# VHH binders against Protein PLASTID MOVEMENT IMPAIRED 1 (PMI1), part 17

Target 1, 154 residues: Protein PLASTID MOVEMENT IMPAIRED 1 (PMI1), of Arabidopsis thaliana (Mouse-ear cress) (q9c8e6r131to284)
Amino acid sequence: LVRIGMQKLSCLLSVEVVAAQNLPASMNGLRLGVCVRKKETKDGAVQTMPCRVSQGSADFEETLFIKCHVYYSPANGKGSPAKFEARPFLFYLFAVDAKELEFGRHVVDLSELIQESVEKMNYEGARVRQWDMNWGLSGKAKGGELALKLGFQI
Short names: E, the ipSAE of ESMFold2; O, the ipSAE of OpenDDE; V2, 0.75 times the mean of E and O plus 0.25 times the DockQ between their complexes.

## First folded at step 12 (VHH; framework vhh_8ghr_2)

Design t01 (from s01 with D100E E103S L104E; at its last look DockQ between E and O 0.86; V2 from the best seeds 0.78)
Fold by ESMFold2, look of step 12:
Structure t01 (fold): chain B 154 residues (1-154), chain A 120 residues (1-120)
Amino acid sequence: as target 1 above (154 residues)
Amino acid sequence: EVQLVESGGGLVQPGGSLRLSCAASGFTFSSRYWIGWVRRAPGKGEELVARISGSGDYTSYANSVAGRFTISADISKNTAYLQMNSLRVEDTAVYYCARESPSEYSFDYWGQGTLVTVSS
């Protein structure tokens, strides 16, 4: 296996889906969802329940949790720092009843969040526990934004 | 014949805990069929509480209960559970177990509900 000789972190990715905001009036009445999936696997996805747009906002207020693993090679003392295997997740807003509409896709690699958390602790003595994301939307939703809060647990 | 039977409801004081059970028959927990808990308070519509995939790898919670409630499943017993901690008066509701088909964004089979009352 590719992971022979690596160590494994069991992780729980948390995604608090706050809202899609500042949506054009033409989107009022649409039912929206937010999907999070592992990019590198054929596993299924988790998504919010549908939320209807009212006055330019869909307020999801739902937190998604995804169990996963991140493999890494520990530092070896010869100038080779710990290296985390990529663990990318794909995030996107979708219209439940009009899936042909595209509002943009975003990728977040959990391994990079872990690395950032470790490095901030090592160099600055501060823990990074939450990443507030505010992503600009595209297509019919241009001008709007998707607000998420990401975290992980080991 | 798909059937979902809830149990474990009752009267508790604020700050208390309850564990709800949902015994399923006529299907097995899987990637195609998930289980959710939905509640209906007096005079209010239905509110999602929590959802779980058959593997347990994917869960979700309404923000109002996140950190207080935990959904789980025991595949060997074909049963889902909702552990409800730090209960509040506003958690008073009839709690329904429901089967979800994620590809249809809906619940297709519902239990009859179990009443949870949180009061002093």
Scores: ipSAE 0.652, ipTM 0.861, lowest interface PAE 1.2, mean pLDDT 86
Fold by OpenDDE, look of step 12:
Structure t01 (fold): chain B 154 residues (1-154), chain A 120 residues (1-120)
Amino acid sequence: as target 1 above (154 residues)
Amino acid sequence: EVQLVESGGGLVQPGGSLRLSCAASGFTFSSRYWIGWVRRAPGKGEELVARISGSGDYTSYANSVAGRFTISADISKNTAYLQMNSLRVEDTAVYYCARESPSEYSFDYWGQGTLVTVSS
């Protein structure tokens, strides 16, 4: 019922997984992966191929693409911009052979990224946007960081 | 029996394009599996090129080919494709189609491969 009257927009989310860096030496040799999924459900989770930590770094060099939809209420013509329904995605680093280890979780709302682009970049004509993300890691990976590049195409 | 059969390889000049096909049998494309392309260049090890989920909703690329290669799948034909554009000499390799089980983080079935040669 919440989506009655709302419009559906097809979106291609891109996640360039660059690297996990500055990892403690104790993590050397571990195989790591990065998982991207909708925040509210595990269905449709996408993962990188495993990458082994060497010299404190796991260089994934992989880009993930996720087809998804976002919902929005159109502008009312009276100066109110389109309002997008929240579309949060969960990102986290994991150890393939030690899934009990946790290194932190990060959430990005795709709808916020889209809304920002629509509001600020309406006249650029570009259909692709990108954001650099650098997230600190926790647990055994404390002191390390996960580097990603997020983008989308409408 | 699970089988993967590649086709479409050949000789192409730098900047050219090729389209590889992977016909799968013995199983049906579904969310349970991913289909991947892996290449082996002469004297080098295996490199993952691209992956696609059985549903076609999710894809993955090595950064070395991102923007140039496109993986797709026709579920009705149980066939995966790799469109390779802007080919480079370093793309020369035997390209293998493989079935991946995400839960195992490995490929369990492989095709025989198709040779792609990029040369002026």
Scores: ipSAE 0.857, ipTM 0.934, lowest interface PAE 0.4, mean pLDDT 92
ESMFold2 (binder alone), look of step 12: mean pLDDT 83; pTM 0.834

Design t02 (from s01 with E103S L104E; at its last look DockQ between E and O 0.82; V2 from the best seeds 0.76)
Fold by ESMFold2, look of step 12:
Structure t02 (fold): chain B 154 residues (1-154), chain A 120 residues (1-120)
Amino acid sequence: as target 1 above (154 residues)
Amino acid sequence: EVQLVESGGGLVQPGGSLRLSCAASGFTFSSRYWIGWVRRAPGKGEELVARISGSGDYTSYANSVAGRFTISADISKNTAYLQMNSLRVEDTAVYYCARDSPSEYSFDYWGQGTLVTVSS
């Protein structure tokens, strides 16, 4: 019986932060940012520059890139499929001058994006490498949404 | 004393390339400090161009330059670079190197700027 060791896949996660939109008028004038961080570590966060809300929108128009690794166990000779270990990232909107405000948190696991890309390629013959996200906001921003486009490169 | 010194600006035709350099002194590139490029067109406000973490693991770009510009750093030389490809007339600006301090949510030290002019 052959034991296949753990292997490392180097990835570049891309996060195009489009806008926070449909925000209540009470938020006009606030400076907002979007933070993306590795969920399991204290260091490894990136955030947009502050963007001031005007007419219910903060238009970030900034793309963030995060270099990371995803470990996996390759397929076993007995037909066991490859297994990717979790690589979760935390995403949230924040007000730079009012950190006590909470607008919701979202988790995206890069290993799941990789798995989905592989599965779509097998079924439809095309690899999906971009996901359009439109997340509902909470708290003071309830009724608004955060628009992002996620992707990765190997 | 923290200093940032830019170089590499000049006149270039549309579609051309330039490479800007930012030599830093008075601090070392690290996970605490990021280096950024910000530009100001004549009569216009500031626009973020790109940022890089001290480790190089994190970068960001304005969407207007993503895919055309690449920020990098050489820790051994304490120098950051901005490779600008496929230049357009609207890229004409004074380009500043700046130190990003995330705890302050702003750039705290700025270079003198270097002029990039894109014109046929």
Scores: ipSAE 0.624, ipTM 0.854, lowest interface PAE 1.3, mean pLDDT 85
Fold by OpenDDE, look of step 12:
Structure t02 (fold): chain B 154 residues (1-154), chain A 120 residues (1-120)
Amino acid sequence: as target 1 above (154 residues)
Amino acid sequence: EVQLVESGGGLVQPGGSLRLSCAASGFTFSSRYWIGWVRRAPGKGEELVARISGSGDYTSYANSVAGRFTISADISKNTAYLQMNSLRVEDTAVYYCARDSPSEYSFDYWGQGTLVTVSS
């Protein structure tokens, strides 16, 4: 009911998983993966292939793509811009063989990225945007960082 | 019986394009499975190239091919494809189609492979 009158926008989310780095030596040898999913549901989760930590780094060198939809209310023609419904995605590093370990979770709202892009598109006309993300890790991976590049295409 | 049959390999010049096909039988593309392309270059180990979910909504690529290769699937034909553009000499390899295990950490079925040779 909330989406009555709203428009649906098709979007391709891209997540370049660069590396987990500066990991403690105690993590060497562990197989790690990165998971991307909708925040509210595990349905449709996407994961990297496992990557072993070596010398404090796991170099994933993998890009994930997610087809999804974002809903928005169109501009009213009276100066109010389009308003996008929140579309949060959850990102986290996990150990393949030790899933009880947690290294922190990060949330990115795709709708915010799109909204920012649309506002800029009025001037630049670019349909693809990219954001570099460096997130600190917790738990056994404290001191480490997860490096990603987020992008989308509409 | 589960079978995967690759086709479309051949000789191509650098910068050229090829389209590989993987015809699957014995199972139906669904959200339960991922289909992947894995390549083995001469003298090298296996490298995952690309994966696609059974629904086609999710894909993954090695960064070495991202932007050049496109994996897709036709559910109605139970066939996966790998469109390879801007081919490089280092893309030379036997390309295998494989079905991902439910854990998504390994492959449980493989095709016989198709040879892709990129050479001037």
Scores: ipSAE 0.867, ipTM 0.938, lowest interface PAE 0.3, mean pLDDT 92
ESMFold2 (binder alone), look of step 12: mean pLDDT 81; pTM 0.820

Design t03 (from s01 with S31K; at its last look DockQ between E and O 0.88; V2 from the best seeds 0.80)
Fold by ESMFold2, look of step 12:
Structure t03 (fold): chain B 154 residues (1-154), chain A 120 residues (1-120)
Amino acid sequence: as target 1 above (154 residues)
Amino acid sequence: EVQLVESGGGLVQPGGSLRLSCAASGFTFSKRYWIGWVRRAPGKGEELVARISGSGDYTSYANSVAGRFTISADISKNTAYLQMNSLRVEDTAVYYCARDSPELYSFDYWGQGTLVTVSS
């Protein structure tokens, strides 16, 4: 009864946090983390353990899993496709000991990933549920990138 | 007074399975306090293995164990578990349970450790 006319899809979002890389030399020695947050609530977040920048890279090598729900209206067969309610997640790199530094924020809407998975199959016929992301960083980290692999399970 | 007590270590062959337990007291799993597993192999520093939130909605794993190990929690027993499958010789280590301290981005309380040996 949370939403009238919609059904609930239980999902597990996976975020393999690979590295922050190509960082300026001025960032060597900083301790960095990556936070993934449900955008609609302040207390729904997970973050990596801190990773120290060495030679322009922080190699996190940590996979985060977030249980969540996506609400949807089923397709009706007459040309009304399934409609998934937005489920945005906020991703950002942060410096543990210098939280005033900003490196950019990125939003991924899980509903859009689900929609893409419904619409696409890989060449072996399996449903696509993994996405490689390389996001450009800003601020002190300009020129660097954050490498992630996103996925979900139902 | 925070206390963490590990159990379940032992000797196991490669490819085998083992389940570790961590009984916590002096705090409860919550939004503010999580439980993790950290391991230390001989001559090496500490390596994150896995973490779980009090609700169980959030977990993380080192990539070296993802897909092989599963962390879980039984809130009613205030106990976390680490199911270790497909064990390899490089998983040999002392395994510590620890409380995740969100203010310090680190583990602040540690158990005494339980030895896991993967050999033969």
Scores: ipSAE 0.687, ipTM 0.868, lowest interface PAE 1.1, mean pLDDT 86
Fold by OpenDDE, look of step 12:
Structure t03 (fold): chain B 154 residues (1-154), chain A 120 residues (1-120)
Amino acid sequence: as target 1 above (154 residues)
Amino acid sequence: EVQLVESGGGLVQPGGSLRLSCAASGFTFSKRYWIGWVRRAPGKGEELVARISGSGDYTSYANSVAGRFTISADISKNTAYLQMNSLRVEDTAVYYCARDSPELYSFDYWGQGTLVTVSS
C-alpha cells in the first residue's frame, strides 16, 4: 500500500487472555494455547503458554503485549476525522497436542478500536482503552467460549 | 556454552521495588528465542512471570504481576531485565532467568536463580 502523506502511530496492543470456558468434557486434559497474530502474516505471532483443560476450563491468566504501528491520514481541519489504515489481528485457540483441531478464528481491526478511541479522546482525554471479548468456539470446542480483554496504548 | 546469570535479588519491604538482571552468553538475543523469568516460591511449583521476544516487540506476563512488573532487554548488552514494582509478600521466590525456544513451550536453559524476599 502507498502510504505517502500518511502518519505513523506507535501502539501497544494488550491482550489479556482470561480463559477458555464451558468446554466439552471431551477436551479435558488437552493443553490449549491462544495465538495472536497479524491477519496477513504469520510473522510475529504471539502465543500464551499452554494451559491444560480441567473441568471444562483452561484458565490462562496471561497478558500478551504487542508493539505495533498504525498508519493514518490526518484530519483536514474542516471536520473530517483522521482515517486509519486497517490493522487486522487474528485470534484463535489451539490445542498444543492436537494442532489439527480447529476451534474458530476471530479478527479484530486495531484501527477501528483506535478510531473509536480518538473520537472519544476529544471528550475524555484517555489514551488507554479496553474491550471485553467473549467469543464462541467451534469444532470440538463447540459450546465453549474464549474470554479476552483487549486494550491498547498510544 | 549457553549461560544465564541472574543478579539483583535481595530483601525488600512490601511496596518496594527491585530490578533483576539476566546476563546471557553463548547465544545472542534474536527472533529465535524468548527470554523469560520464572519464579519458585517456597513450597510451591514454578510459575512463569514474564517473557520477552528477542526483538523486544512482544512481551507476556502472568496476570498476577501484570501492571507491576516490566520485562525488558538490552540487545547490545545481551541482558534481560525484570523491573519489579509494588512488590508483595507473595512475590517472595527464587527468580530464574530462562531461555525459551520457539514451539517448545518450554525453557531449555536456566540460570542459577536469585532470591527475592519481600518482608516487613
Scores: ipSAE 0.870, ipTM 0.940, lowest interface PAE 0.3, mean pLDDT 92
ESMFold2 (binder alone), look of step 12: mean pLDDT 82; pTM 0.828

Design t04 (from s01 with S55R; at its last look DockQ between E and O 0.88; V2 from the best seeds 0.00; counts 0 for: framework grips)
Fold by ESMFold2, look of step 12:
Structure t04 (fold): chain B 154 residues (1-154), chain A 120 residues (1-120)
Amino acid sequence: as target 1 above (154 residues)
Amino acid sequence: EVQLVESGGGLVQPGGSLRLSCAASGFTFSSRYWIGWVRRAPGKGEELVARISGRGDYTSYANSVAGRFTISADISKNTAYLQMNSLRVEDTAVYYCARDSPELYSFDYWGQGTLVTVSS
């Protein structure tokens, strides 16, 4: 990946992990975590502390912060908007004592969040830097959902 | 021998600030080992407060303290810090520094604790 001519934007991704909920009764007693990982590198992952499922819910109530950079080409005077290089992050729920279980994976590209924030400011004058997410789970957790809130700071 | 030594606790009024320190020995910060703060209030179990990776690229906070507390590390001193702002009475607890082994999803070594009392 070549970044000649691009500017570097230092960014802090925030991930408030609220809960995994509406889980099948067969999952009660499992210890769950949520992992966030930079998809393009072999950097270590950040994950929540384990949370035990009780009555179909694991209530994490933990906020994760990840320092990162996003490269971009600046807007020009001819109306071309700024263009941000992809910065994908992988999110997934996992069972700490049964790592073979898969509950689905989700990718969020921070560059797309930044681009949306820029577009909302330009079109509507609205500053949007936080997103509520409610993702459907799969596998043993099918029918359940993972609730989290994403944000960034620059 | 792995050792963790906390300092900086004390009595403070609501809305005040304190800075806790945790001097570590017997290991160094790395991507493998993190350091964290856990607190124990009277009559309550242990509550995660904050964790930091050795390079500071990753942090996490309990929602109850996010935005008020800041964890940091000085690799050259092998020391972690917890800056506690906007303190509330419910933050009263013994604060422990602990070594976080994210691969094991647990804290394996603990300091002696330092008491923080928030009261009028």
Scores: ipSAE 0.552, ipTM 0.836, lowest interface PAE 1.7, mean pLDDT 86
Fold by OpenDDE, look of step 12:
Structure t04 (fold): chain B 154 residues (1-154), chain A 120 residues (1-120)
Amino acid sequence: as target 1 above (154 residues)
Amino acid sequence: EVQLVESGGGLVQPGGSLRLSCAASGFTFSSRYWIGWVRRAPGKGEELVARISGRGDYTSYANSVAGRFTISADISKNTAYLQMNSLRVEDTAVYYCARDSPELYSFDYWGQGTLVTVSS
């Protein structure tokens, strides 16, 4: 019902997983992965290959691409901008061999990124945007940081 | 029996392009499996190059090849491809096609490999 009258936008989400760094020495030797999934469902989760922590760092150097769609109501031409339906994605670091460990979760709404880009497209004409993300980690990884680069193409 | 058969390798000059194919049999491309390309350069260990989900909705690349290589799959042919553009000398390696299960965090079946040589 919510999508009646809405338009569909095809989007390619890119997630460059750079590294988990400044990890405690106690994490050395663990194999870590990064998971990206839709917030509301576990279906369609994508993960990096495992990367072993060495000297407090896991250098993934891997880019994930996710084909997805975003729905929006078009602008009415009288000053009301396009309204995008929320498209939240969940990001988290996990230990392959210790899945009970939690290191924190982060949510990014793709629709917000697109909205920002669309507003700027009127001036820049660019359909590709990138955001650097540096998220603090929790639990056993407290003090550490997960470095990502988010982008999308429409 | 599960089989993966690579083809398309050869000699190419730097900056050139090459397209590898991986014909899979004994199983069907599905959401359960990922197909990956792994390469082994002379004197070096294995490096994951690219992966694609069974339905093709998700892809992954090593940053060393991102923007230059494109992995794809034709479900109707049960075949995966690796389009390699802007090839570099350091891309020289035996390229293997492999089946991966995300739950295993490991490849369970491998092809025989195909040699890609990038040289002037």
Scores: ipSAE 0.802, ipTM 0.910, lowest interface PAE 0.4, mean pLDDT 92
ESMFold2 (binder alone), look of step 12: mean pLDDT 82; pTM 0.833

Design t05 (from s01 with S106D; at its last look DockQ between E and O 0.93; V2 from the best seeds 0.00; counts 0 for: pae E 3.7 > 2)
Fold by OpenDDE, look of step 12:
Structure t05 (fold): chain B 154 residues (1-154), chain A 120 residues (1-120)
Amino acid sequence: as target 1 above (154 residues)
Amino acid sequence: EVQLVESGGGLVQPGGSLRLSCAASGFTFSSRYWIGWVRRAPGKGEELVARISGSGDYTSYANSVAGRFTISADISKNTAYLQMNSLRVEDTAVYYCARDSPELYDFDYWGQGTLVTVSS
């Protein structure tokens, strides 16, 4: 019902998973993965291949691509920008062999990124954006950080 | 019986392009499986190149090939493809198609491989 009258935008979300770094020595030898999924549903989760922690670092060097759609209400002719429906994605690091371990979760709303891009697109003409993300880790990985690069194209 | 058969390998000059195919049988592309390309260069270990979900909605690439290689799948043909552009000498390898089960975090079936040689 909420989407009646809304426009649908096709989007390709890119997630370059760079590395988990500054991990405690106690994590050495663990196989880690990064999971990206829609926040509200577990369906369609995407994961990196496992990467083993060595010397406090897991270098994934892998880029994930997710085809998705974002819904929005068009701008009115009076200068009000388009309004995008929230499209939150959940990101988290996990241990393949110790799934009970939690290292924290992060949420990024793709719609917010798109909104920012659309506003700038009128001036820059670019439809590809990228954001560097560096998130602190918790639990056994406290003190560590997960480095990602988020991008999308429409 | 599950089978994966690669084709499309060959000799190409640096900067050239090749398109590999992986014909799968014995199972149907679905969200349960991913199809991946893994390469083994001479004297080196295995490297994951790219993966695609059974639905085709999700893909993954090694950063070493991202932007140059494109993985795709035709569900109707139960075939996966690897379009390789801007090939480099270091891309020389035997390329294997493999089925990935995400819950296993490993590949369970492999093709025989196809040789890709990039040389001037």
Scores: ipSAE 0.817, ipTM 0.916, lowest interface PAE 0.4, mean pLDDT 92
Fold by ESMFold2, look of step 12:
Structure t05 (fold): chain B 154 residues (1-154), chain A 120 residues (1-120)
Amino acid sequence: as target 1 above (154 residues)
Amino acid sequence: EVQLVESGGGLVQPGGSLRLSCAASGFTFSSRYWIGWVRRAPGKGEELVARISGSGDYTSYANSVAGRFTISADISKNTAYLQMNSLRVEDTAVYYCARDSPELYDFDYWGQGTLVTVSS
């Protein structure tokens, strides 16, 4: 499709995958991964190396980087702010040896993170460009959580 | 046959830099295969350092090296690189280049390793 009047912003999405934690004891020994993919296409997926659950936790300690772009209409002088086209990413925990298990899926739209960054400042006057996420898990992992830190670079 | 040959190891002081190279043969870089660097320090097991997709669009780093190390690939030379900056004594290890097969969830081919020693 043609995006008349829009500009392209090249971005690098960063995803620090911290841990899946508070997992039931029945999951100990299971090898888990975290996948991040573009929701609008099957191309552009990345996943962590497998991490084995021990004592209710899988500590990934891995940061993923995904090159992508976001189309936007620039702000104008008539009070119309920059408008970013949706750029959703799907995040999910998976079991390497038991792909039929589902632990919940989460969507983050990079365009919303960019919009928030242009609208907000932190205490030191810098734009907000990092987000801590702690997502509740479902299925066999119910009661557990997935901890991530998201960011972007331009 | 698939072969991976590392080079660029050596002795360096803390705070210094090295660049490791991994020349690949027997396959071409592609999005199907990732190239990774794994290190083994004395008395420790294997630690993932960094990975890159064949296209270069996706990279991954262990948090212990993020911001200090940079993985890259030159497809025309079928070679991956690890630029290591701000080296610390704790980075002392044998560094292995390995082919990562994410669909198989394992590294399937390994180089012989190159020694990096960070000491005063």
Scores: ipSAE 0.298, ipTM 0.733, lowest interface PAE 3.7, mean pLDDT 84
ESMFold2 (binder alone), look of step 12: mean pLDDT 82; pTM 0.829

Design t06 (from s01 with F29Y; at its last look DockQ between E and O 0.85; V2 from the best seeds 0.75)
Fold by OpenDDE, look of step 12:
Structure t06 (fold): chain B 154 residues (1-154), chain A 120 residues (1-120)
Amino acid sequence: as target 1 above (154 residues)
Amino acid sequence: EVQLVESGGGLVQPGGSLRLSCAASGFTYSSRYWIGWVRRAPGKGEELVARISGSGDYTSYANSVAGRFTISADISKNTAYLQMNSLRVEDTAVYYCARDSPELYSFDYWGQGTLVTVSS
């Protein structure tokens, strides 16, 4: 009902998982993975292959792609920009062999990224955007950081 | 019986393209499984190249091939594909098709592999 009159935009979300870095020595030897999923549902979670921590670093060197849709209300003829429905994604690092460990969770709203880009696209014409993300880790991984590159294609 | 059969390998010059196919039998591509391509270069270990979910909505690539290779699947043909563009000498390897477990941590079935040689 909420989406009546809304438009649907097809989007390809790209997540380059670069590395988990500056990890405590106590994490050496652990196999880590990165999970990306829709915030509100566990359905369709995407994970990296496991990467073993060595010398405080897990170098994933893997890019994940997610086909998804974003809904929006079109701009009115009076200069009001298009309004996108929230599309939050959840990102987190996990230990393959110790899933009870938590290292923190991060949320990125894809609709915000798209909205920003659409507003700029009127001038730049680029359909691909990328953002570097460096997130601090918690728990046993406190002091470490997860490095990602987020992008999307419309 | 689950079987995966690769085809499409061969000799190609640097900068060239190849398209590999993986015909699956004994099971149907579904959300339960991922299909992956793994390669083994001479004298080197196994490297994951790309993966695709049963629905086709999710894919994964090694950064070494991202932007050059494209994995896809045709459910109607129960076949997965690996389009390889802008091939490099270092892409030379035996390429294996494999079925990934739901946990996405291992492969349970493998093809016999197809040789891809990139050489001038």
Scores: ipSAE 0.880, ipTM 0.945, lowest interface PAE 0.3, mean pLDDT 92
Fold by ESMFold2, look of step 12:
Structure t06 (fold): chain B 154 residues (1-154), chain A 120 residues (1-120)
Amino acid sequence: as target 1 above (154 residues)
Amino acid sequence: EVQLVESGGGLVQPGGSLRLSCAASGFTYSSRYWIGWVRRAPGKGEELVARISGSGDYTSYANSVAGRFTISADISKNTAYLQMNSLRVEDTAVYYCARDSPELYSFDYWGQGTLVTVSS
């Protein structure tokens, strides 16, 4: 019902997972992964291959691609701009051999990235389709950070 | 039993292209089972090259090959492919087809490998 009168936009979300850095020495030797999933379903997830922590860093250097859809209402001639339905993704670092450890969760809504890209093009003539992220970690990894780059393609 | 059979390796000059195939038997490509390519060059450990879900909705690539290599699958033939374009000498390796385990943390079945040599 929420999608009556909307159109479907096929998107490819790209997630370049660079590294988890500045990790406490107690984490050296752990095997870490990064998971990305659609927030509204358990069946739409992808994760990096495991990467072992050495000297406070796990260097993933892997790019994940997720096909997804974003519904939108097109702009009309009555002053209504294009409007994109929320499409949230959940991102988290995990330890493959100690899944009980929690290092924080982060949410990015693809619809907001698309909206920002459209607005930047209209106002500045710039095509912004990638975002560098450096997220603080929590729990056992407090003080560390997760570095990644987000993008999308239509 | 699960089997993975690679083909398509060989000698190619830098800048060339090559297509690897991985025929699977003993299981069906699906959203639960993924197929990947892993390579091993002399003196280097195993390096992930690419992975694809059975649905094709999810792929991943090592940053070193992103934009040059494309993984795909033909479900009707239970076969995955790796199209390798713009090959470099650094791509020289034995390429293994491998299945992601149900736990999604490691590869559980491997082919015997196919040699790709990029040299002038």
Scores: ipSAE 0.562, ipTM 0.820, lowest interface PAE 1.6, mean pLDDT 85
ESMFold2 (binder alone), look of step 12: mean pLDDT 81; pTM 0.814

